# VHH binders against q93235, part 4

Target 1, 248 residues: q93235
Amino acid sequence: IFMKTLDPKVPRFYGKGTIIGVNPGVGYQPWLKERPDSTLIKYNLRDQKSYKAYLEQMKTYLTKYDSNATETRECGAGDSNDDLEKNPDALPCRFDLSVFDKGCSEKSDFGYKSGKPCVIISLNRLIGWRPTDYQENSVPEEVKDRYKAGSIAINCRGATNVDQEHIGKVTYMPSNGIDGRYYPYVFTKGYQQPIAMVKFDTIPRNKLVIVECRAYALNIEHDISSRLGMVYFEVMVEDKPVEEKKEL

## First folded at step 1 (VHH)

Design k06 (framework vhh_8k46_1)
Fold by ESMFold2-Fast, scan of step 1:
Structure k06 (fold): chain B 248 residues (1-248), chain A 124 residues (1-124)
Amino acid sequence: as target 1 above (248 residues)
Amino acid sequence: AVQLQASGGGFVQPGGSLRLSCAASGSTFSDYAMGWFRQAPGKEREFVSAISWSGDSTYYADSVKGRFTISRDNSKNTVYLQMNSLRAEDTATYYCAADTYSYEWFDSAEYDYWGQGTQVTVSS
């Protein structure tokens, strides 16, 4: 008679650090340290205090790209981290955060204030791993227009048909996903993990949207039960009046 | 939309072998995880085996592990179930199914597209 269906607390993301393996897990930011097993990004547009913790978490995450600039090198489109396997003195490519300047920078509060929140997507650091290119005729349809050889395309969708109707327009930065020049990962000082950001341009107000993001390369398998190559999280952008603070 | 057709069922004696095929038509077959489920008369549908979109990850029910092998050929849009050392309790209608966005590989309710079943009878 008593409704005993308690959904188990199941993590909806995989891979937050360095792992030795063959298939990368996908992680996202921001998540709150206070609630490490929660995948919910929830805030109120009219209450700056409600999203401050997410902004601080993202700023903290991104400080790793500032602290080791002298132990990295500038890389152009034709460069890679291939030399890191051959020469222990080789410098890893510097990751440039300016690729996020179109609404996903710290100066834009990562889109939170404008109701277009940005989410960082990253792959677990697998020692020696690099993306393998799809053959031209084998690129999955959902990333075909944004796939670049040598890179990892990202695609985020609503997890159910209802969520897909609600998710709206999604913008990817960089548009071609995570650039392969930052691979392979090896244990080296100053390594800067490449990331992408996903901006939710038209996500509806006062609706919970469950998001599934997948990473695409020939050697990335998608496994829903193990959450390999994919990650789930929830977004709730509220537009609600804020209660007045009492006078002291 | 994806349409699935299961085939390869038949009558076999205990200890025998059968190979089931599930042919997919439509689009994006390589984006789907594929599962095999079975249902004996008067019983609930049970999980048999599943395979990831690439074919690199495979899952089996304890009752069939070591005897059945799931595989796929994405160039032919087909998934296979090789059934060895068949037992009387393997008698059932076998269904193939495709999953796009579920959390549960083992729950038949989570699969989006289902094929027509193929009958397997193991009897002496």
Scores: ipSAE 0.000, ipTM 0.105, lowest interface PAE 17.8, mean pLDDT 79

Design k07 (framework vhh_8k46_1)
Fold by ESMFold2-Fast, scan of step 1:
Structure k07 (fold): chain B 248 residues (1-248), chain A 124 residues (1-124)
Amino acid sequence: as target 1 above (248 residues)
Amino acid sequence: AVQLQASGGGFVQPGGSLRLSCAASGFTFSEYAMGWFRQAPGKEREFVSAISSYGGSTYYADSVKGRFTISRDNSKNTVYLQMNSLRAEDTATYYCAAHPEFYDYLSSDAYDYWGQGTQVTVSS
């Protein structure tokens, strides 16, 4: 028996307290603006120039978190943006990038130089949306060991059986996924979209791996055809000789 | 010191309404899930309702679903239970409780902190 109801503080869109079902899309970084139709992250470990554009894209994406302290506040676990619509003096929670300092920071070249590339995972902004917790016995098997109530768990796997054999060890930052303190999303100045990073610790060299990442909360449905609640991308970490400049 | 102070109980006729409040102090309220439990004389304590720390998830016992609504105000460190269409079988002492993680919310043993209770009597 599933004993959940809609949060009465979430905006009601249609009917007697009913919210029209909207499923957040999942996005990733880095992708290159000059190749907007490509989901391929491909680089050669022996050629720093081959991954420079990905590092610049990630750095550019993360500049949105350089907000002034006056537009955001420090939040502990369990805080939320619930009072942003009710209190004009309330400030949105500040997102701290230091959670990625275990191999997914700018100082570590987001893991690219070490062959352990990091990928940013985010949810599309839906006004008033917040994650709904699973009941204890209903948490999906693939995230049960990393699920935290109030948060959105992330799980990445190989898209096919061959990809799953090749994907290797994956590390999630934060380990419990995207924290609910940054929800609900409110269309307000200073809002900082929460993100997670996924690090591919043991991805094989010279093999294309197709990755599927899913976001997990009770009110996130997964639909492969519409790519709801999930995202696909490909990773290829090459270890190939670079031709030396010959001056003859 | 940790304190959960429940209030809002009283006497009400069948079909009436009451709003219970539970004011919290001595811990970081916004980091805790909150639950309501009740115990009638000579019966075991039973689960009534629970709300996650962020307010995004609410749960109800079958006996109260559609009649009771749980809510919280983290700025006031308070959790509420709005009780509508009250029945004689809702007569009990109602307790609020704080849970550090929102797993096993049906088990009273999973809750760290408990209020003193507030009496609700539904009778004509």
Scores: ipSAE 0.000, ipTM 0.098, lowest interface PAE 20.2, mean pLDDT 80

Design k08 (framework vhh_8k46_1)
Fold by ESMFold2-Fast, scan of step 1:
Structure k08 (fold): chain B 248 residues (1-248), chain A 123 residues (1-123)
Amino acid sequence: as target 1 above (248 residues)
Amino acid sequence: AVQLQASGGGFVQPGGSLRLSCAASGRTFSSYAMGWFRQAPGKEREFVSAISWSGGSTYYADSVKGRFTISRDNSKNTVYLQMNSLRAEDTATYYCAADRYLGWTLSESYDYWGQGTQVTVSS
């Protein structure tokens, strides 16, 4: 039985991943279709075959950003998708993947070969939703240095005290998080969902690290009891001799 | 792939208690958030409760807060729903479901569903 929304003017169930009310859920990649039950990103630095599936999933996910010149437009500073709701001829902003060129591009194997794996962070699509800015003096401490009005800041930490000891240095691309110019999300041909990437610069070898990433805007609630506005996944970067012809 | 089997339903008097269990098969149970939904005849499926993959976060529908408690044992691949102070309005088939992301109140966000277990609260 399909659960219907209370407000038919706000189709909260149109989207991907977590959809609860007007608060967008947070998703990540690479999520392997062959292992849909797993949130574990695990690979061995010495075995390129062990991370090939993650690289292919990242590449597949990012093909949606291949240029659609007729269906998208170049957006500069001050541009936004605001016109999409009023003007059916308006084109959505084209998302620029070059913001990931500092170690999270396909050319860098998304950091996997160097033991600095990158993870895509996205908000689930919620029609008409846009980020609301924090007031200047009320930006949460953990994103204060990387917050920009009009954007959604991302912060990733270890889920437990032990994981936080192990997670090490994390780099965000772009540093200000998910750019608000790609909002509001509308059901429009050519819409390109904005994303951010998180790079784990110094994650330890041979240790499982449970990661919690949160998205920050005034209208994104972080209710720990409800786990809204956040996502969990696990990372394990192994540095072990290759065991030939053994899967287990 | 996760396969779910709900059990523990039955007939109880108003004010009574029942404990539902949801047994999961699959090595990745601990990677899933788990939810309980219920459906009475002629009504849509409604959210009851959910628990995060680690058990560190729980969520409850307003109609069951303070009466129901969700818990999980990842070593046994099982999630539980302790139902206290049962009311006639709690009569429904109860389903457990697994969700990779927390979509908790929307049944369509859940990836895997159990067959359900019937709970009847009547005098």
Scores: ipSAE 0.000, ipTM 0.145, lowest interface PAE 14.9, mean pLDDT 79

Design k09 (framework vhh_8k46_1)
Fold by ESMFold2-Fast, scan of step 1:
Structure k09 (fold): chain B 248 residues (1-248), chain A 124 residues (1-124)
Amino acid sequence: as target 1 above (248 residues)
Amino acid sequence: AVQLQASGGGFVQPGGSLRLSCAASGFTFSSYAMGWFRQAPGKEREFVSAISGSGYSTYYADSVKGRFTISRDNSKNTVYLQMNSLRAEDTATYYCAAKLYPSWDYSEADFDYWGQGTQVTVSS
């Protein structure tokens, strides 16, 4: 698959073919346009200017969920986008941002001001792809308590033993991950890509933590070398005094 | 490497028919949604039709709905636009485009690859 992006500095993800479909890559937000090659989220808790760009990137990313309410529909449990493949008049499910109101909303500065930063996790969009459920007895242990049939569970851990010691408590929104009602991916007007947010509740101050997030469904293969089904980024929440510049 | 070549344009009388083809190479065709856009002299480029990678979902601009039919043959890496009941207002250069990621709009800025145009002229 040759994939061109409009911004060549934005990370690209390639899917891997499977019996059921293609293995999706995992992406995250925020990243900064001024540091496009960096996977580092670094800010000083005491310096609002140090995280303003992350907040603006998050706000910009989420604006797309406001723009097409008239071209979407409310979807309940058991609904899906299956009809979008067969019926051009079917409307895609509307993604509700209120699920992030527990500390990962714009009103809470996405947790940055409180030192509990939130990160958006999404799957790359592979047309026709949908999650396949684990058998009840085969759900991986790390997501077993948060797995819901029809959904994609997300789990974030420290990438090394040292990082895992430091990462602390992590909250997932929605708690069961990315709901399958927003799948399959189909080219359609009004489609809203589902996302999850991960909140780092107790990440330590002044320590670099390397985070590995994985997406879980039976048809998602985890491949470190190809970055399939997983993503890496680093978080550094500094807590140090700010010296004000005085113009003289 | 990546190429999209549109063909099949020409001159037709009002009420006539034409079939446009767009041959794709250099990417995994079935993983991309395909679209047709057109630009009339002195006008903005506008959306005409789109088809999902699997071919199950099709979408049309109101101005062509019921007259045009989009289809694709993934074994031949080709997308087609069957244009029936042509009107003078359908006169334009027609472009094909490929898009990897689904979105809620058909903005030309959201398409990854663009093909060469093919001219359609409907005149009495």
Scores: ipSAE 0.000, ipTM 0.119, lowest interface PAE 17.5, mean pLDDT 80

Design k10 (framework vhh_8k46_1)
Fold by ESMFold2-Fast, scan of step 1:
Structure k10 (fold): chain B 248 residues (1-248), chain A 122 residues (1-122)
Amino acid sequence: as target 1 above (248 residues)
Amino acid sequence: AVQLQASGGGFVQPGGSLRLSCAASGFTFSYYAMGWFRQAPGKEREFVSAISDSGGSTYYADSVKGRFTISRDNSKNTVYLQMNSLRAEDTATYYCAAGPIYSLTYDEYDYWGQGTQVTVSS
């Protein structure tokens, strides 16, 4: 390997010198613009008005995935976005929302009406970043049963021991996490950000649950103090009678 | 380098009010959740209130809900606890804590202040 000559006017290690690579941040939806300082998803099962904003935000977010055959292409398991860096005519892979048809689709009100709310998990876009596979004996225990080479596994747990007692059963879609075929990210007009959804199947009623979700790949470091590779939010699904104003 | 300075404690009569402050230094305050915990003589340390890093989410122990209000000012690196309608049972040393997560469990907090004594008596 030949070392390039560095210009003394350019900062040393500018754009290189990171062995592990840059760590992507993790984001979630629904996040409401009207409450920009809140990470709380709180609603009452018996009051459709209490969760309407979350449903609208989910629908709005997913509109970016509407099919456009001229700006995206179908990608199979062996495909990737590698060609986007070298070929200006290459099209990004189309992301298929049908993977969420197991209770996290618009038809299912994203699980909100049934008290099994779904949350979108995404990685922040980092130009040129792609997941690196774990060695077989180094896959973290919490994702071992759902890890697949070439993908980014997602695991959500209660943030504390108390929250973990309350969080209940969680379902991940796609089952193996975020597929690596949508990487590397390149700044391209038709790029579709891959996402996963997490469904809270048995979250208890009338209890605040603090959730921590982590993304798993060899080149994703988890650092709590810097909020790397993880995200926090709170969920409260209430089941309380709605006050009826009788005008009659 | 990390420091949390709790202040504002004192003696008050039942029904009185106090405002506690916790000044933070040596870390990026806006990235941390903050909590208040208390310990009365002969009792275990108990959760009082917590606030998320942005201040958008708060949580209260049932014993203080409706009487206490937690808030923060990220421009001043300070978290506050406004205590109203104080009762003899609120007598304790109050500790502020900083952690990476919004937690009800004291073991999840990385940094702790020395505490400030609150005594409610006639």
Scores: ipSAE 0.000, ipTM 0.109, lowest interface PAE 18.1, mean pLDDT 80

Design k11 (framework vhh_8k46_1)
Fold by ESMFold2-Fast, scan of step 1:
Structure k11 (fold): chain B 248 residues (1-248), chain A 122 residues (1-122)
Amino acid sequence: as target 1 above (248 residues)
Amino acid sequence: AVQLQASGGGFVQPGGSLRLSCAASGSIFSIYAMGWFRQAPGKEREFVSAISYSGDSTYYADSVKGRFTISRDNSKNTVYLQMNSLRAEDTATYYCAASYWLTSTPDEYAYWGQGTQVTVSS
């Protein structure tokens, strides 16, 4: 799904009867503006031109984290954006891109050159939304080893059993997913949307792999039909010789 | 595409052991992940354990980790749950289920067996 920066949604929960729940959508990067209908990330490992546009899109997406540094504060463990709605002088938490330094930074070409491409995962902005913790012993098994209370765990898998056999090893940065200190989302100057990156460490060459990524918190419903709490994309890392130019 | 039959349940005293079997019929058992779930009267269906199609990866609920062992034999189209150090709270109907995904979420399992009753009491 084509997911650019969305205007903040203002949910109306009031009426005669029950409060209507909201569920954040999941987005990914990179997707290319020249192919907005495509969810395919396809490149030839031996041809830098084939992945240059993906690198440029990643760099463009991440530029906003530099421009907002002066309007943010450093947040430690246990901090949150809870006071932003009531205190106009409070600053939102600064998102630190150094968490991606293990192979998903600009310095590493976001893993593309090494055949270990990284993909950004984000949640759509919903005003006032915050993750709710799972109960003890009720954390879904696929994220249990990486779940941290107060955070949103991310899990990416092959969309079918065949894709799951081919997807290989996946690394998550941060390992515990998207930290809750950046929530609730408030439409305020300097707000930095938290993101996670997923690195495909051993994805096979010359094979199309369909990927499904899900976000995990008690108040995130997963629904395939409406694509709630999940996102799909395809990855194809080709390893094909570049034809030598005729020199005559 | 898979039909499942669970068996091996029965009555056992606390501290005892039971081995459950889930026999699959139909085609393509070897490409499915297999899970065990349980449901006690008045409670919701609870995840117990899951095993990948190859048998190389396993998941366990915290309540059974270290006591239960899941395994499979693809040549016999069977998945097993070895239950040791059984407790009264393990009393439930045990269901085996098949999924394309290695998962702990019941809604992600497409095929379910009829279940086998395990009763742990003195």
Scores: ipSAE 0.000, ipTM 0.126, lowest interface PAE 19.2, mean pLDDT 80

Design k12 (framework vhh_8k46_1)
Fold by ESMFold2-Fast, scan of step 1:
Structure k12 (fold): chain B 248 residues (1-248), chain A 124 residues (1-124)
Amino acid sequence: as target 1 above (248 residues)
Amino acid sequence: AVQLQASGGGFVQPGGSLRLSCAASGFTFSNYAMGWFRQAPGKEREFVSAISTSGGYTYYADSVKGRFTISRDNSKNTVYLQMNSLRAEDTATYYCAADSSFYLYEDSGAYDYWGQGTQVTVSS
């Protein structure tokens, strides 16, 4: 599904039946529309032209969050989009991009220039879906230190043992993942889909790393064959001299 | 070619049971959510039930909850609808449908592939 204002695969009418317990898909950015079947993010640190398209794609993706205050509202802890189902005049929670100001903002070229590239992670829209909390003793080990009740934790690892050796340190923004206050998703003007960013702080140069990211909530099943609850992509950060025309 | 072959329909008296089957071919069945829809004469197509790719999640229309059970067998490329306590208002042609979006939808427009249907008649 391409990023569009209207998604034909998501029903435009919210039916009586809430699709609770449905397994959401996980998406990522940047992917390039010119290569829709490619999951490879590959660039050369020494060649700004090699990553310009990724930066432009992420900037374009994030313009949807420039909504005016009149079409969205500020939400604090304990707020949610529950009223959107009952009241057509209710405003959806505004998603604040400033949470990414620690190295994953447009000002930092989303980490690409510094060799610490950021990747946007989002859950696909499911009508009426909201995360269900793990019980304290059942939180998966890999997200235990970053899990917050009411939120969806994100964890990215190397897809194979070799990739896990190479992936290095990963930083999550927000650290506790995607906040549940932006759920449930309903068809409403001004809805802002919540996202998280993953920053690859120490990914090695000149090595292909296959990454697997999973979203964690009690009602998210991880299914590789259907790609539900998880996503795969590859990162290759090259550090190679740009070929210069030397006149000899 | 993609094919969805629904079967198991027939004539049954009120209170009876039927099991519908939908055999899939021509696509990777385990990558598709599956749904059952029905259409009575002169009425619009309505949602009956849906099942996720793994079978871990199921959803039912209010009119069939507690009476119908959807299931799937990915090793046999088949989705099933067990219909119990059938009523005259369950009379319809039943269609199976496949959705490549990996989600459960009530909207028939979300489904990519459709079977030809199997007729269920509940009458005395």
Scores: ipSAE 0.000, ipTM 0.145, lowest interface PAE 13.3, mean pLDDT 80

Design k13 (framework vhh_8k46_1)
Fold by ESMFold2-Fast, scan of step 1:
Structure k13 (fold): chain B 248 residues (1-248), chain A 124 residues (1-124)
Amino acid sequence: as target 1 above (248 residues)
Amino acid sequence: AVQLQASGGGFVQPGGSLRLSCAASGRTFSSYAMGWFRQAPGKEREFVSAISWSGGSTYYADSVKGRFTISRDNSKNTVYLQMNSLRAEDTATYYCAAKTSYYLPTSSHEYDYWGQGTQVTVSS
């Protein structure tokens, strides 16, 4: 006779009765260290100091993608991280930040100065997880025009009817979302977490807009209580005079 | 800024146990992924363990898997590292680190905040 052992550190059920590792959470940046419980991105277009912390957080987050060429490899269409566990010489795919060069790069101040702020969207790391494709006729309407097989589409909308009236035009980079070549996730040195950026092209001035972003693949369920497949944050782009500082 | 304070280090004999704590000052840290790293004299800083912001995901370096357990109590703004079956090779200064993200970082360069460290010495 033999004994079976289970690792008690991994929950057996996670979100709607599924085992952990089946459904990713969604995260966003910039999330400020000095305001860790805040989901509010608020700044004044006329005050560069009001958005400096967001720019520094974005730059800090993206520094990890400045990879050593010997620790990562270039991946083409159809490639994936499948070989990382099987081949001792395999390297994780290098994530290319140049996809953000159309208004969401450091040189464009991530859109903040122009009132078109960019927000990073990422998926929680689940070992061995990869996106499963929708069937052609089953792609959700809100991502249908931007869905690509092998990828995770992102869609951001106003969380309420009022927010949806105010959110305006949203641009996604890459347009097809997060590419599946960076999956499956493996716990290995040099792994580069893929991300997308969302640019708020026409968000109104002096209005708080509550944003809901969802990630789309067949094996991503959306559950707000467990923060699976979706995330919320608020954006407020102010356009108001900078207060004069006075001394007595 | 939020500060991290590691504590619970000390002297133990091989086979002994210690529990390290990392307390975040001033606010709940439920938004942070948390990690433990260690650095022995003359060696590079190495990853030990990480826990997601929700506590739903944990990862361990192979050298500590099965002996160490990472956990967190978001109501107390604290992450813990329970170290069992300690070996001389576990002697190091242990650092806790925080990252504002829903994903789980495992490399030291991915972390934004660092505690000052707590010394663990395993010797007879």
Scores: ipSAE 0.000, ipTM 0.123, lowest interface PAE 16.8, mean pLDDT 80

Design k14 (framework vhh_8k46_1)
Fold by ESMFold2-Fast, scan of step 1:
Parts: structure tokens; sequence; C-alpha cells
Structure k14 (fold): chain B 248 residues (1-248), chain A 125 residues (1-125)
């Protein structure tokens, strides 16, 4: 569904894509404007120029979180955006990027220079939508150890058996996924879209790995055909000698 | 394993129409650009058409532009080639092919990673 909204025939703006519905789609970054039909993240570990565009896209995406203190507020456990519709003076919760400081920050080149690339995972904005908790005995096995009530767990796996063999260790930040305090989404000035990052710690060199990431909450259905509750992308970390351009 | 299964070929008279289908499995279909290639008896395999992973971009060989239409249904993991106004020169075995979706305009067979089995199209009176 959302890949068609990435069509070059349809201009895309940051923060656009608010939709009204009951089941959120999942998006990822870095998505490059120069290759809008591509879901491939491919770079050569030995060639900084090959991943520069991905780093710039990650930095650009994250600048939206450099908001003025007057437009957002600090939120603790138990806070939410429930007050935004009831109180015109209420401010949306500030999203804290420091949760990514362990290998998925600008300081670490988002893991790209070390061959452990980080990918942003987000849910599309549905007005009034909020995650519903699983019952204790109904939490899916693949997220059971990282599920926290009030949150949306993220799990990424290889899309095929071969990809699953190759994907290796994946680290999630925050470990419990996307916190529910940033919901419900209401169209308000200063709203900060909550995100998670996934870091590919041991992805093999010179192999294309097809990744499937799913978002988990009781009211999120996973539908491959509509890409609801899930997203796909490919990662290829090459380790090859830099080919010099020949003088003509 | 990656599999591409082409179907829909057959015998048609000049001016007729056929719709080819290519069912894909073993990879994330919507993340791959899909192409159609053909090989006539005694000739090299040639590019026919390509479509981006999203379906938003298409590319056609000059010999088929305006007569053939490539499309895809990502919900069914299938790419299609609608062939109209068929000519004797369109007689060939048609192959579907896949590559990572970052290049919808690639025309060389060496640029495609996965290949399906062919389906024969014969245009004759």
Amino acid sequence: as target 1 above (248 residues)
Amino acid sequence: AVQLQASGGGFVQPGGSLRLSCAASGFTFSSYAMGWFRQAPGKEREFVSAISGSGGRTYYADSVKGRFTISRDNSKNTVYLQMNSLRAEDTATYYCAARPGYSWYLTKSSEYDYWGQGTQVTVSS
C-alpha cells in the first residue's frame, strides 16, 4: 500500500502521510529521494562515499526532533497524548533521541562505518489510533521477551529461510519498542512521531539480506498484501576494494 | 528457493492479443524490479519491458512501445505482460526476471539475478 505513496509521480514531504484508519502501516528509513522506488540499502564498507547519502538522509530525518521546548513537553511513564484533544494548551510528548546513543547515533555514523547499519522503523500516523495491550498469555513468542504493556514491540527477521540464516543478531532501540506515551496521534503542532531503530550487528559481508520487520500490538494485524503492520527492505553491506575511475 | 513461473503463452494470429503472467515466490516481491525478456529462434535474448517494485515506473523496448503493457499485482506476487497488436516478429520464448528494486531501467540480461522458465508465444496465420 505505502510503496505506491513512494512513487516519484506523487511528491513526498516530511511529516505527510497522515491517514484515517484502524491498522497502521510500517515505514523505514533511510529512504532516498534519488531512488524512490528502491527498498535497497546497499553500500561498500570500504567506500565512505557509498553510504554518505544514507547518513545524510538519517540526519535530515532526525532533525525534526530538534524542536523548541515550547512546542513539546517531557513525559514520564504513564503520560500520553490523550490530553491533546481535550486541552488546547497541552503539548505533545518530546521524543528522546538519546535512546539511540548506543551505536545508532550520528556520532557512530548510525553503524554504517562499522558494518552494523541502523534502520529507523515507524508507524504511519492514524488519527486517534493507540496500541492495545496483548493479554499476558497471548503475547507472540517472537517478541515475548521484549514486550512491555503500553508499547509496540518490533521484530525483524529474514524474509526467507536463507535470509534468516544470514540476518544474524539484531539489536532493538528502545529494547521494548515504541512507547505508547506518544499515542494517540492527534494532528497538533509540534507532534513528534515516535520511532524505533534496529541495528544489524552481525550481518554478513557481500550478501543481500531481505528483511521483514513487524510491529506488535493486539490491534495491529499483519497483512503482507497490504503491508499493514509490517515492512520489507533489503540490506547489502559490501566489503570490496574501491574501484578507481580510469582517466579517459 | 527463489522461483518464477511464467505462463499464458500460446498460438495467436497477427493482430491478436495475449496476457502473460509470472508468479513469484521465495523473495519479497514488491522489493524487486521485474522484467520481461524474449528470445526468438537463432537470436540473442532481448529486453522487452521492466517495472519498478512499486509499479510506479515502467520501461519498454522501442519495438513493443505502445503495443505491450507491463503491470504487477504485489498482493498476488505476480507480474503481467499484456501484449496487443501482435506481429510475427513477436514470436519468441518469453522469460520473466527479477532484480533488487533500485533499477527499473536496466535492459541487459546480465543485470537480472533471478530468471523464470519461459513461456512460448507464436504469432502465425
Scores: ipSAE 0.000, ipTM 0.102, lowest interface PAE 20.8, mean pLDDT 81

Design l01 (framework vhh_lunsekimig_d3)
Fold by ESMFold2-Fast, scan of step 1:
Structure l01 (fold): chain B 248 residues (1-248), chain A 121 residues (1-121)
Amino acid sequence: as target 1 above (248 residues)
Amino acid sequence: EVQLVESGGGVVQPGGSLRLSCAASGFTFSSYALYWYRQAAGIERELIASITSGGSTNYVDSVKGRFTISRDNSENTMYLQMNSLRAEDTGLYYCARDYEYWGSGTEFDYWGQGTLVTVSS
């Protein structure tokens, strides 16, 4: 029986490290609630109304990262969320949105206005899961230049040979992918889901491009049917005149 | 509307077996990972087993080797086969799916009323 989220009798999983080792799925934003079965990001550069919903969804998704210093802590290299399971006073690492300031922030309309749209990539939350490092000489070629030990590299490509010809230059933020300091995941107040953004710098106008993004760590297998380690979506940036009814 | 309905609970003696079912409707069953949760009196609810849309499974250590989660996509049903039951397995068993799949919202939610499992002599 379906129950509303705010029902005081709805029980929820508290998820404090009871299941580990599950292979994570990959999600993306902007995903529109009005079209839940659609993975198509389609807009017209000449029509601000055509991408308004995507910008609003991006802003809504990122609201969870509004900084409350009292619920999070600053984390540097070598830090992690390991203490969250054993120490009730430990705070989760703060996720810094300023890593997206180079064309994937709200100030830049997430690249949509300039025809360089940004897409958020995230991993599904699995309690106790953390990335396992590749051996130094075993990093997959497509992420080798951007792989950092302790982190999850992201790579996006055209799903078919035609899409790969059209996808153009892709920029990743952060360049080394999703940092491992935000792992393991623990269901706690103030936890901030780490994300990456992918910017499509030179995607062609008026062409549908099917994109495949994969997350890379030794313990991530790629299986689209289970939505594990990879995700598909489509991007179409149109550059077409806007037709409007005029008063005669 | 999304519905998950648990069944198969009952009273069983230690060492006994039960098979729980979770019947789903209102969503594309084959596209979602599904979970069994357990809540005992005075204990916080815990995730005990998971199964992905592709059939990969995971279990909390206390039930590994004793419980088996499975799914039948043609029947829109998930199962939990419970063997070698112990007194500490007593509790309400809930099935759930990912909430706001594909990277939005809360990952887990309660969708059913639960089914009671009591292990006692």
Scores: ipSAE 0.006, ipTM 0.194, lowest interface PAE 9.9, mean pLDDT 78

